# VH-VL binders against Probable pyruvoyl-dependent arginine decarboxylase (pdaD), part 28

Target 1, 139 residues: Probable pyruvoyl-dependent arginine decarboxylase (pdaD), of Prosthecochloris aestuarii (b4s6j7)
Amino acid sequence: SIFPPQCERISVEEGLKSLSPGEITFAVMARNSTNEHGRLIASSIGVALPADESVYGYLSEHHPYGQTEEQSGEYAEDLAATMLATTLGIEFDPNKDWDEREGIYKMSGKIINSFNITQSAEGQNGLWTTVIACAVLLP
Short names: E, the ipSAE of ESMFold2; O, the ipSAE of OpenDDE; V2, 0.75 times the mean of E and O plus 0.25 times the DockQ between their complexes.

## First folded at step 20 (VH-VL; framework fv_temelimab)

Design j3 (from g6 with heavy chain A33T; at its last look DockQ between E and O 0.84; V2 from the best seeds 0.00; counts 0 for: pae O 2.1 > 2)
Fold by OpenDDE, look of step 20:
Structure j3 (fold): chain C 139 residues (1-139), chain A 121 residues (1-121), chain B 106 residues (1-106)
Amino acid sequence: as target 1 above (139 residues)
Amino acid sequence: QVQLVQSGAEVKKPGSSVKVSCKASGGTFSTYTMHWVRQAPGQGLEWIGAIIPIFGKAAYNQQFQGRATITADKSTSTAYMELSSLRSEDTAVYYCARGEWFGRLKYFDYWGQGTLVTVSS
Amino acid sequence: QIQLTQSPSSLSASVGDRVTITCSASESVRYMYWYQQKPGKAPKAWIYDASKLESGVPSRFSGSGSGTDYTLTISSLQPEDFATYYCQQYGSSPYTFGGGTKVEIK
């Protein structure tokens, strides 16, 4: 998904001020669920922003089993950043892991920021557990 | 459920080439890495290379000296491994295996059923 | 490339036995994984990140280790556990596997 140019991240509190019940809004959502006791689940949104504010960024979605919150978040963030890097013509070695590639992307001067929003949980016996991460785009 | 289904067994002459296919279903294809691993009879596992279909970028074990070519068709969710200049030592079961490329996880969570490639005169 | 040495290469054990398999790396690795393989079948992901069990893996299995030394342990061997186990690393390209440890029935 695309992170629109000149879009700014705001707090949930601030965003909610512009929303009304029943309103249709644009969102990128990661959702994961389990009914297995002890099963680790996560939902992540990854975001990568270019240095040039006139250029679009990227949003990614990831919802794995068996990954920690950190692992899931890093995956999503890496995916978003790598997509953006590819778009911007940044060369990279695909064998390099996120730690190395993140440095390359930032050193290029073309990608200035990346982050992720992640929620994880473990399944509870006899219950459904759901985790959600969501990016809501407001006009 | 993610499933990887590979093409059938091959019998090849030395010096020829073989191309094995691996079709993925039950999950996303483009954002996951497809690895190729082989196992000679009674031997261990050897990593050949991998491809990230969404970018079309491949990586290889250098010991194959450019003999291996890994490709992917996103429209059919199929990965391919072609090995050229075949020799008897290339006789093995060839596996495709899915793995995550992004982040820090570097293992193979799903495997194809394997394709036996026999190289003999 | 990083070499992984598994010990032992094979072992015989009885149902109920505690089994320990080691994997030693020629240099420190960032990621270590284990696979189970039965004859005529593809390997199955078994343990990832050294100590996390893959979905469906019984709790009698455990993994531990860091740096260059890793272990896979079966607290009480069951009939379905007789198989070959492989460690696999990624510290640097290329991916490499241990030579395998065949767990046989005594």
Scores: ipSAE 0.334, ipTM 0.787, lowest interface PAE 2.1, mean pLDDT 92
Fold by ESMFold2, look of step 20:
Structure j3 (fold): chain C 139 residues (1-139), chain A 121 residues (1-121), chain B 106 residues (1-106)
Amino acid sequence: as target 1 above (139 residues)
Amino acid sequence: QVQLVQSGAEVKKPGSSVKVSCKASGGTFSTYTMHWVRQAPGQGLEWIGAIIPIFGKAAYNQQFQGRATITADKSTSTAYMELSSLRSEDTAVYYCARGEWFGRLKYFDYWGQGTLVTVSS
Amino acid sequence: QIQLTQSPSSLSASVGDRVTITCSASESVRYMYWYQQKPGKAPKAWIYDASKLESGVPSRFSGSGSGTDYTLTISSLQPEDFATYYCQQYGSSPYTFGGGTKVEIK
């Protein structure tokens, strides 16, 4: 997914001050569920912000089993950043890992920042457990 | 349930080439990476390379670069590995295996059944 | 290229025995994974991220280690555990595997 130009990350508290009852706004959600005992689940949204404020940014989602919050978030963040890099014409070497590629993307001067929003949990037998990660797009 | 189904066994002459297919089902194809790993009879495992279907880019073990060609067809959820200039030491079972490429967690969570390639005069 | 040395290359043990397999890397690695392979079958993902068990792996299996030295332990060997176990790393290209440890019952 893409999102409009000139977006920046703000805190949840700052965002809530911008919303009025009855307002309609856009939200992006990732969701995952399990009823298996001990099953690790996560839901992640990755975000990549371009340096050129006239260019769209990228969102990704990832909802794995058996990954920690950190692992799931890193996947989503890498995916979003790599999609943006490809759109911006930044070449990458598929033999290089995220640590190295993240640095290359940032040093290109075309990608300012990437981050992720992740929720994780471990399932319990006989119970459905659901995790949700959301990003809200404010004007 | 993720499944990887490979093409059947091949018998080849030295100097020829072989192309092995791997069809994925029951999961997301385009954002996962398809790897190729071989195992000579009675021996260990050797990584050949991989393709990331959403980008159409392949990575290779340097030892196979120039001889191996890894491709994918997203419309059929099928990956291919072609190995050229075959020698007798290329006799092995060739596996496809699915893994993640994005992030830092990179192990092979699902494997195909294997394709025996025999190279003999 | 990072070399992985597994020890022992093979072992024989009785049902109920504690079995320990080691994997030593030629330099520090970030990620270590383990696979189980039975004769005539493809490898199966067994332990990821050094110590985390794949779904369906019995709790008698455990993994530990960091840096260059990693272990896989079976606390009480069962007949179905006969297999070859491989370690695998990816902290730098290419992916490399240990030579394997074949576990046999006496």
Scores: ipSAE 0.419, ipTM 0.755, lowest interface PAE 2.0, mean pLDDT 85
ESMFold2 (binder alone), look of step 20: mean pLDDT 88; pTM 0.900

Design j4 (from g6 with heavy chain T31I; at its last look DockQ between E and O 0.48; V2 from the best seeds 0.00; counts 0 for: pae E 6.9 > 2)
Fold by ESMFold2, look of step 20:
Structure j4 (fold): chain C 139 residues (1-139), chain A 121 residues (1-121), chain B 106 residues (1-106)
Amino acid sequence: as target 1 above (139 residues)
Amino acid sequence: QVQLVQSGAEVKKPGSSVKVSCKASGGTFSIYAMHWVRQAPGQGLEWIGAIIPIFGKAAYNQQFQGRATITADKSTSTAYMELSSLRSEDTAVYYCARGEWFGRLKYFDYWGQGTLVTVSS
Amino acid sequence: QIQLTQSPSSLSASVGDRVTITCSASESVRYMYWYQQKPGKAPKAWIYDASKLESGVPSRFSGSGSGTDYTLTISSLQPEDFATYYCQQYGSSPYTFGGGTKVEIK
């Protein structure tokens, strides 16, 4: 997924101040659920921000089983950054170690920052457990 | 639940080629690496190569460079491994296995059932 | 490429025994993983990040190590633990596996 140019991350508190009841905005949501006892679940949104304010950024979603919050979030973030790098024509060997790939696209200067939003939980038998991660795009 | 289902056993003559398929279900196909690993009878495991379907790029163990071709079809969630110029030493069970393609955690969390390829005169 | 040497190549032990198998790398590795394989079956992910158990792996299994030397330990061997165990590394491409340790139960 892409998002409009010139977006920047703001705090939840700042975002809530700009909303009025009944306003409509767009959100990207990752959702995961389980009713299996002991099943680890996560939902992540990865975000990659381009350096060029005139280009679109990239959002990814990831909802794995058996990954920690950290693993899931890093994977989503890295996916978003790599997808953005690919759309910008940055070449790399996808089988190199992460540190080598990250160095290549960071050195390009075309990606300012990346981050993730992740929620995780462990399932309980007979109970549906759901995790949601959400990014809201404000006008 | 992720499942990997491979094509059936093959019997081949030396000098020919074989193409093994691996169909993924129950998960996202395009953003995970599909690896190919073989195991000769009574022997250990040998990594052949991998592909990342969303990028369409493959990497190979040097021992198989020039003989192995790994491809993916995103529309059918199916990966393929073709091995050419077969020799009797290529007799093995060929596995597909899924893993992350980023550089941090690169282990194989799901495996196909294996495809026996027998190369004999 | 990095060579992994497992020892012993096979062992036989009684139910309840503590069993330790080792995996030595030819150079320091960043990531070490373990797989269990039963005859006629595909390998199964067993231990990741040297010491973390996959879901459903019994707590009698543990892993440890860093650098070049890694171990898999079964604190109290059970009949269902009959299998071959492989270590696997990634410090650079290609992935490599140890030769395996076959565990037989008397």
Scores: ipSAE 0.047, ipTM 0.642, lowest interface PAE 6.9, mean pLDDT 81
Fold by OpenDDE, look of step 20:
Structure j4 (fold): chain C 139 residues (1-139), chain A 121 residues (1-121), chain B 106 residues (1-106)
Amino acid sequence: as target 1 above (139 residues)
Amino acid sequence: QVQLVQSGAEVKKPGSSVKVSCKASGGTFSIYAMHWVRQAPGQGLEWIGAIIPIFGKAAYNQQFQGRATITADKSTSTAYMELSSLRSEDTAVYYCARGEWFGRLKYFDYWGQGTLVTVSS
Amino acid sequence: QIQLTQSPSSLSASVGDRVTITCSASESVRYMYWYQQKPGKAPKAWIYDASKLESGVPSRFSGSGSGTDYTLTISSLQPEDFATYYCQQYGSSPYTFGGGTKVEIK
């Protein structure tokens, strides 16, 4: 998914001020659920932002089983950042891990920031557990 | 339900080349790395290389001295491994295996059924 | 490349036995993975991140370890557990596997 140019991240509190019940809103959502006791689930949105505000960024979605919040988040962030890097013509070695590639992306000066929003949980016996991460796009 | 289905067994002469295919179904082909791992008879597992189809970038074990070429066709969700300059020591079962490329987890969660490649004069 | 040494290379055990397999790395690795392979079949992912069981893996299996030393344990060996187990790492390229541990019926 695309992170629109000149879009700014704002707090949930601030965003809610512009929303009304029943309103249709654009969102990128990661959802995961389990009814297995002890089953680890996560939902992540990854975001990568270019240095040039006139250029679009990337949003990614990830909802794995068995990954920690950190692992899931890093996956989503890596996905978003690498997609953006590719778009911007930043070369990378496929043998390099996320830490190394992240450094390369940032040192290029073309990608200034990346982050993720992640929620994880473990399943409870006899219950459904759902985790959601969502990026809501506001006009 | 991810499935990897490989091409059939091959019998090759030394010096020739072999190209094995691996068709993926039941998942997202492009964002996972497709690895190739071989196993000589009665021996362990050896990583050959991998490709991340969405970028068309491949990585290789240097031990193969550039003899391996890994490609992918996103339109058919099929990965290929070509090994040239075959020698008897290349006789093995060749597996394709899916793994995550993004993030930090680097293992093989799904495997093909294997393709026996026999190199003999 | 990082070398993985499994111990033992083979062992004989009876149903109900506790079985322990070790994997030693030539240098510290961040994550360790284990696979189960039966004759004539492809390996199956078994344990990831040193201690997490893949879906469908019985709870009698467990994994532990950090740094250079990792262990796979079967608390009570069952008939379907006789197989060869491999450890695998990616601390740095290339991916490498241990030599395998064949668990045979006594």
Scores: ipSAE 0.816, ipTM 0.924, lowest interface PAE 0.5, mean pLDDT 95
ESMFold2 (binder alone), look of step 20: mean pLDDT 89; pTM 0.899

Design j5 (from g6 with heavy chain A59S Q63K; at its last look DockQ between E and O 0.70; V2 from the best seeds 0.00; counts 0 for: pae E 2.001 > 2)
Fold by ESMFold2, look of step 20:
Structure j5 (fold): chain C 139 residues (1-139), chain A 121 residues (1-121), chain B 106 residues (1-106)
Amino acid sequence: as target 1 above (139 residues)
Amino acid sequence: QVQLVQSGAEVKKPGSSVKVSCKASGGTFSTYAMHWVRQAPGQGLEWIGAIIPIFGKASYNQKFQGRATITADKSTSTAYMELSSLRSEDTAVYYCARGEWFGRLKYFDYWGQGTLVTVSS
Amino acid sequence: QIQLTQSPSSLSASVGDRVTITCSASESVRYMYWYQQKPGKAPKAWIYDASKLESGVPSRFSGSGSGTDYTLTISSLQPEDFATYYCQQYGSSPYTFGGGTKVEIK
């Protein structure tokens, strides 16, 4: 649910340049699966990055049934950002939805960014279908 | 799979209070909002408020502000709604309903069986 | 508070009829949902995101609309579709419901 200070998002291409075969690193994974025909599944990791380099960031996980990629990703992102906001003492109004709260969190100057990593699929013909979203932490 | 089981029916006098419970099972409790919705006899649905258990924050329909108190106990996966200063027009079936609070999907995917609260002398 | 007006308030139709229920909002909304409620039972989620069917909802049901005007349609009414249907929105607090449309089968 947290990750170390001073992390920044990098591309997969840049991350791979930093790794050697056989190297051990930390990864966070969200997974979901179904064998039901027509079953919509998703897996999401939400990420919230603090502005202060000495503060931990937040990761969230969501793996629902019956939600689109966008719905699942937005849930995970909102959760991560709201957890970080709570830790940083950013006040939010429970009557306001994500659109308004997202703006408040970012305008505070304490949260640089939030985003999500999401994969979705629909089950086929009784075969097992699995979706995975991953975030890999590099030193 | 997800189930919401509510406490039993109650008969109350005007001016008293009632506390209805809603126990959740078969799914994630702390990150889903628990909503309370009532339905007077022969009438439609009216949202009372909700709680977000992971943060312990509640929101209320302004109509019920000051009379309704919504709480949650994460350790027992149970939400509560207390309504005070009861009047005869508060006679209704009270439902708990689960919904996402995070994100933009704002509907109630699972409902409890309902709790009839009757307010009469 | 956003007001939702459902029309008609009730209707009676024959098995096999096409039935259309409307829900009009007092201002533009993005979050329109539908519930089915049978007498003596809790409401059930039926249609979400204006047009997506909840699991187990028969394909004869459909939903459409945007802005202020939304519809729920039953393409061929069946006896088990006897129920009251409610629309629901959230663009701001509070959550509000339409007044309901009671569907009776002759």
Scores: ipSAE 0.446, ipTM 0.795, lowest interface PAE 2.0, mean pLDDT 87
Fold by OpenDDE, look of step 20:
Structure j5 (fold): chain C 139 residues (1-139), chain A 121 residues (1-121), chain B 106 residues (1-106)
Amino acid sequence: as target 1 above (139 residues)
Amino acid sequence: QVQLVQSGAEVKKPGSSVKVSCKASGGTFSTYAMHWVRQAPGQGLEWIGAIIPIFGKASYNQKFQGRATITADKSTSTAYMELSSLRSEDTAVYYCARGEWFGRLKYFDYWGQGTLVTVSS
Amino acid sequence: QIQLTQSPSSLSASVGDRVTITCSASESVRYMYWYQQKPGKAPKAWIYDASKLESGVPSRFSGSGSGTDYTLTISSLQPEDFATYYCQQYGSSPYTFGGGTKVEIK
């Protein structure tokens, strides 16, 4: 998904001020559920932002089983950043891990920031557990 | 359910080339790495290389560098492994295996059924 | 490349036995994984991130370890557990596998 140019991240509190019940809103959502006791689930949104505000960034979605919040978040963030890097013509070695590639992306000066929003939980016996991460796009 | 279906068994002469296909279904093809692993009769597992279809970037075990070519067709969700200059030692079952590439976990969560490649004069 | 040495290469055990398989790396690895393979079949993902069971893997299986030493344990061996188990690492390119441990019926 695309992170629109000149879009700014705001707090949930601030965003809610512009929302009304029942209206249609654009969102990128990661959802995961389990009914298995002890099963680790996560939902992540990854975001990568270019240095040039006139250029679009990337939003990614990830919802794995068995990954920690950190692992899931890193996956999503890596996906978003690498997609953006590819779009911007940044070369990278596919054998390099996320830490190294992230450094390359940032050192290029073309990608200035990346982050993720992640929620994880463990399944409870006899119950459904759901985790959601969501990026809501506001006009 | 993710499924990987490989092409059929091959019998090849030394010096020739073989191209094995692996068609993925039931999941996202482009954002996962497709690995190729082989297993000689009665032997262990050996990693050949991998490709990330969305980027078209392939990586190889140096042992196979210059002899193995891994490609992917996103439109058909099919990965290919071509091995040239075949020798008897290349006789093995060749597996495609899906794995995550992004993040830090690097294992093979789904495997094809395998393709036997026999190299004999 | 990082060498993975599994011990033992083979073992014979009876149903109900506790089975322990070790995987030793020539250098510290960041990530270790285990696969189960039965004759004539493709390997199956079994344990990932050293200690997490893949979906469908019975709870009698467990994995542990860090650095250079990792272990797969079957608390009570069942008939369907007779197979060959492989460890696999990606601390550095290329991916490498252990030599395998064949668990046979005694």
Scores: ipSAE 0.601, ipTM 0.870, lowest interface PAE 0.7, mean pLDDT 94
ESMFold2 (binder alone), look of step 20: mean pLDDT 90; pTM 0.915

Design j6 (from h5 with light chain S93T; at its last look DockQ between E and O 0.65; V2 from the best seeds 0.59)
Fold by ESMFold2, look of step 20:
Structure j6 (fold): chain C 139 residues (1-139), chain A 121 residues (1-121), chain B 106 residues (1-106)
Amino acid sequence: as target 1 above (139 residues)
Amino acid sequence: QVQLVQSGAEVKKPGSSVKVSCKASGGTFSTYAMHWVRQAPGQGLEWIGAIIPIFGKAAYNQQFQGRATITADKSTSTAYMELSSLRSEDTAVYYCARGEWFGRFKYFDYWGQGTLVTVSS
Amino acid sequence: QIQLTQSPSSLSASVGDRVTITCSASESVRYMYWYQQKPGKAPKAWIYDASKLESGVPSRFSGSGSGTDYTLTISSLQPEDFATYYCQQYGSTPYTFGGGTKVEIK
């Protein structure tokens, strides 16, 4: 998905104050579920923001099994940042890990920030457990 | 569930090339990496490289750079590894293995059955 | 390139024995993984993130370690556990494997 230009992250409370009754808005959602005892699940939205505020950023999703909140979030963030880097013509070396590639993307001067929104849980037998990560886009 | 099915065994002469295929099913292909690992008879495991299909970019072990070419066809969910200028020490079972490329958490969670490549005069 | 040294290269043990396999890295690594391989078969994912058991791996298996020194332990060896075990690192490319530890019946 595309992160609209000139957007910035705000708190949920601030966002709710910006909504009016009957308003239609976009949301990007990642969800994951399990009823297996001990199964680790996560849902993540990755975000990458360009330095040029008139250019679109990227949103990504990841909903893995067997990953921690940190691991899942890192995947989503890397994917979003690498998608944006490719769109902006930033070369990357596929032999380099995320730590190195993140630095290269930022040093380019074309990518300002990346982050993730992640929720994780561990399943309990006989119960459905669901995790959701969501980004709601406001005008 | 994810399954990786490789092409059949090959017998090759020194100096020739071999191209091994690995068809993936039961999962997302484009955003996962497909790794290639070989095992010579009585020896351990050696990483050759990987393809990231969404970008069409490949990472290589420097020991194989210049001889190995790793590619993918997203439309058929198939990865390929071609090894050129074959020598007798290239006789090995060649495996494909799936792993994540994005982020820092990476292991090979699914493996193909292996393809025996025999290089003899 | 990070070198992984497994010890021992082979061992003989009886059913019910406690078995410990070590893997030592030439420098600190971010993650260590373990694979089980039986003759004529592909390696199988066994332990990930140093200590987490892959789905279907018996609880008699455990993994531990951080930095440069890692272990795989089988608390009470069973007949199906006779195999070769490989450690594998991710900290930088190229990814490398240990030389393997063959576990045999006495």
Scores: ipSAE 0.582, ipTM 0.814, lowest interface PAE 1.1, mean pLDDT 87
Fold by OpenDDE, look of step 20:
Structure j6 (fold): chain C 139 residues (1-139), chain A 121 residues (1-121), chain B 106 residues (1-106)
Amino acid sequence: as target 1 above (139 residues)
Amino acid sequence: QVQLVQSGAEVKKPGSSVKVSCKASGGTFSTYAMHWVRQAPGQGLEWIGAIIPIFGKAAYNQQFQGRATITADKSTSTAYMELSSLRSEDTAVYYCARGEWFGRFKYFDYWGQGTLVTVSS
Amino acid sequence: QIQLTQSPSSLSASVGDRVTITCSASESVRYMYWYQQKPGKAPKAWIYDASKLESGVPSRFSGSGSGTDYTLTISSLQPEDFATYYCQQYGSTPYTFGGGTKVEIK
């Protein structure tokens, strides 16, 4: 998904002020569920922002089993950043880990920031556990 | 469920080339790496290389000396492995296997059924 | 490349036995994984991130380890567990596998 140019990240509290019940809005959502006791699940949204505010960024979605919040978040963030890097013509070595590639992306001066929003949980016996990460885009 | 279905068995002469296909279904194709692993009769597992279809970037085990070419067609969710200059030692079952490329989980969660490639004069 | 040495290469055991398989790396690896393979079949993901069981894997299986030394343990061997097990590392490319450990019925 695309992170629109000149879009700014705001707090949930601030965003909620512009929303009304029943309103249709654009969202990128990661959802994961489990009914297995002890099963680790996560939902992540990855975001990558270009240095040029006139250029769009990227949003990614990831919902794995068996990954920690950190692991899941890194995946989503890496995916988003790498997509943006590719779009911007930044060369990368696919054999390099995210830690190294992130540095390359930022050093290029073309990608200034990346982050992720992640929620994880463990399944409970006899119950459904759901985790959600969501990016809501407001006009 | 993710499924990987490979092309049928091949019999090849030394010096020739073989191209094995692997069609993925039941999940995302482009953002996962498709790996190729082979297993000689009665032997262990050997990683050949992988491709990230969404970027078309591939990585290879250097021991193949450029003989392996891995490609992917996103429109058909199919990955290919071509091995040239075949030798008798290349006789093996060749597997495609899906794995995460981004992040840190560098293992193969789904495997094809395997393709036997026999190289004999 | 990082070399993985599994021990033993083969073992014979009876149903109910505790089985331990080790995998030693030539250098410290970032991640270790295990696969189960039965004759004529493709390997199956079994343990990931050293100690996490893949979906469908019985709880009698466990994995542990860090650095260069990793272990797969079956607390009580069952008939369906007779197979060859492989460790696989990612510390650096290329991906490499251990030589395998064949668990046979005594």
Scores: ipSAE 0.563, ipTM 0.865, lowest interface PAE 0.9, mean pLDDT 94
ESMFold2 (binder alone), look of step 20: mean pLDDT 89; pTM 0.907

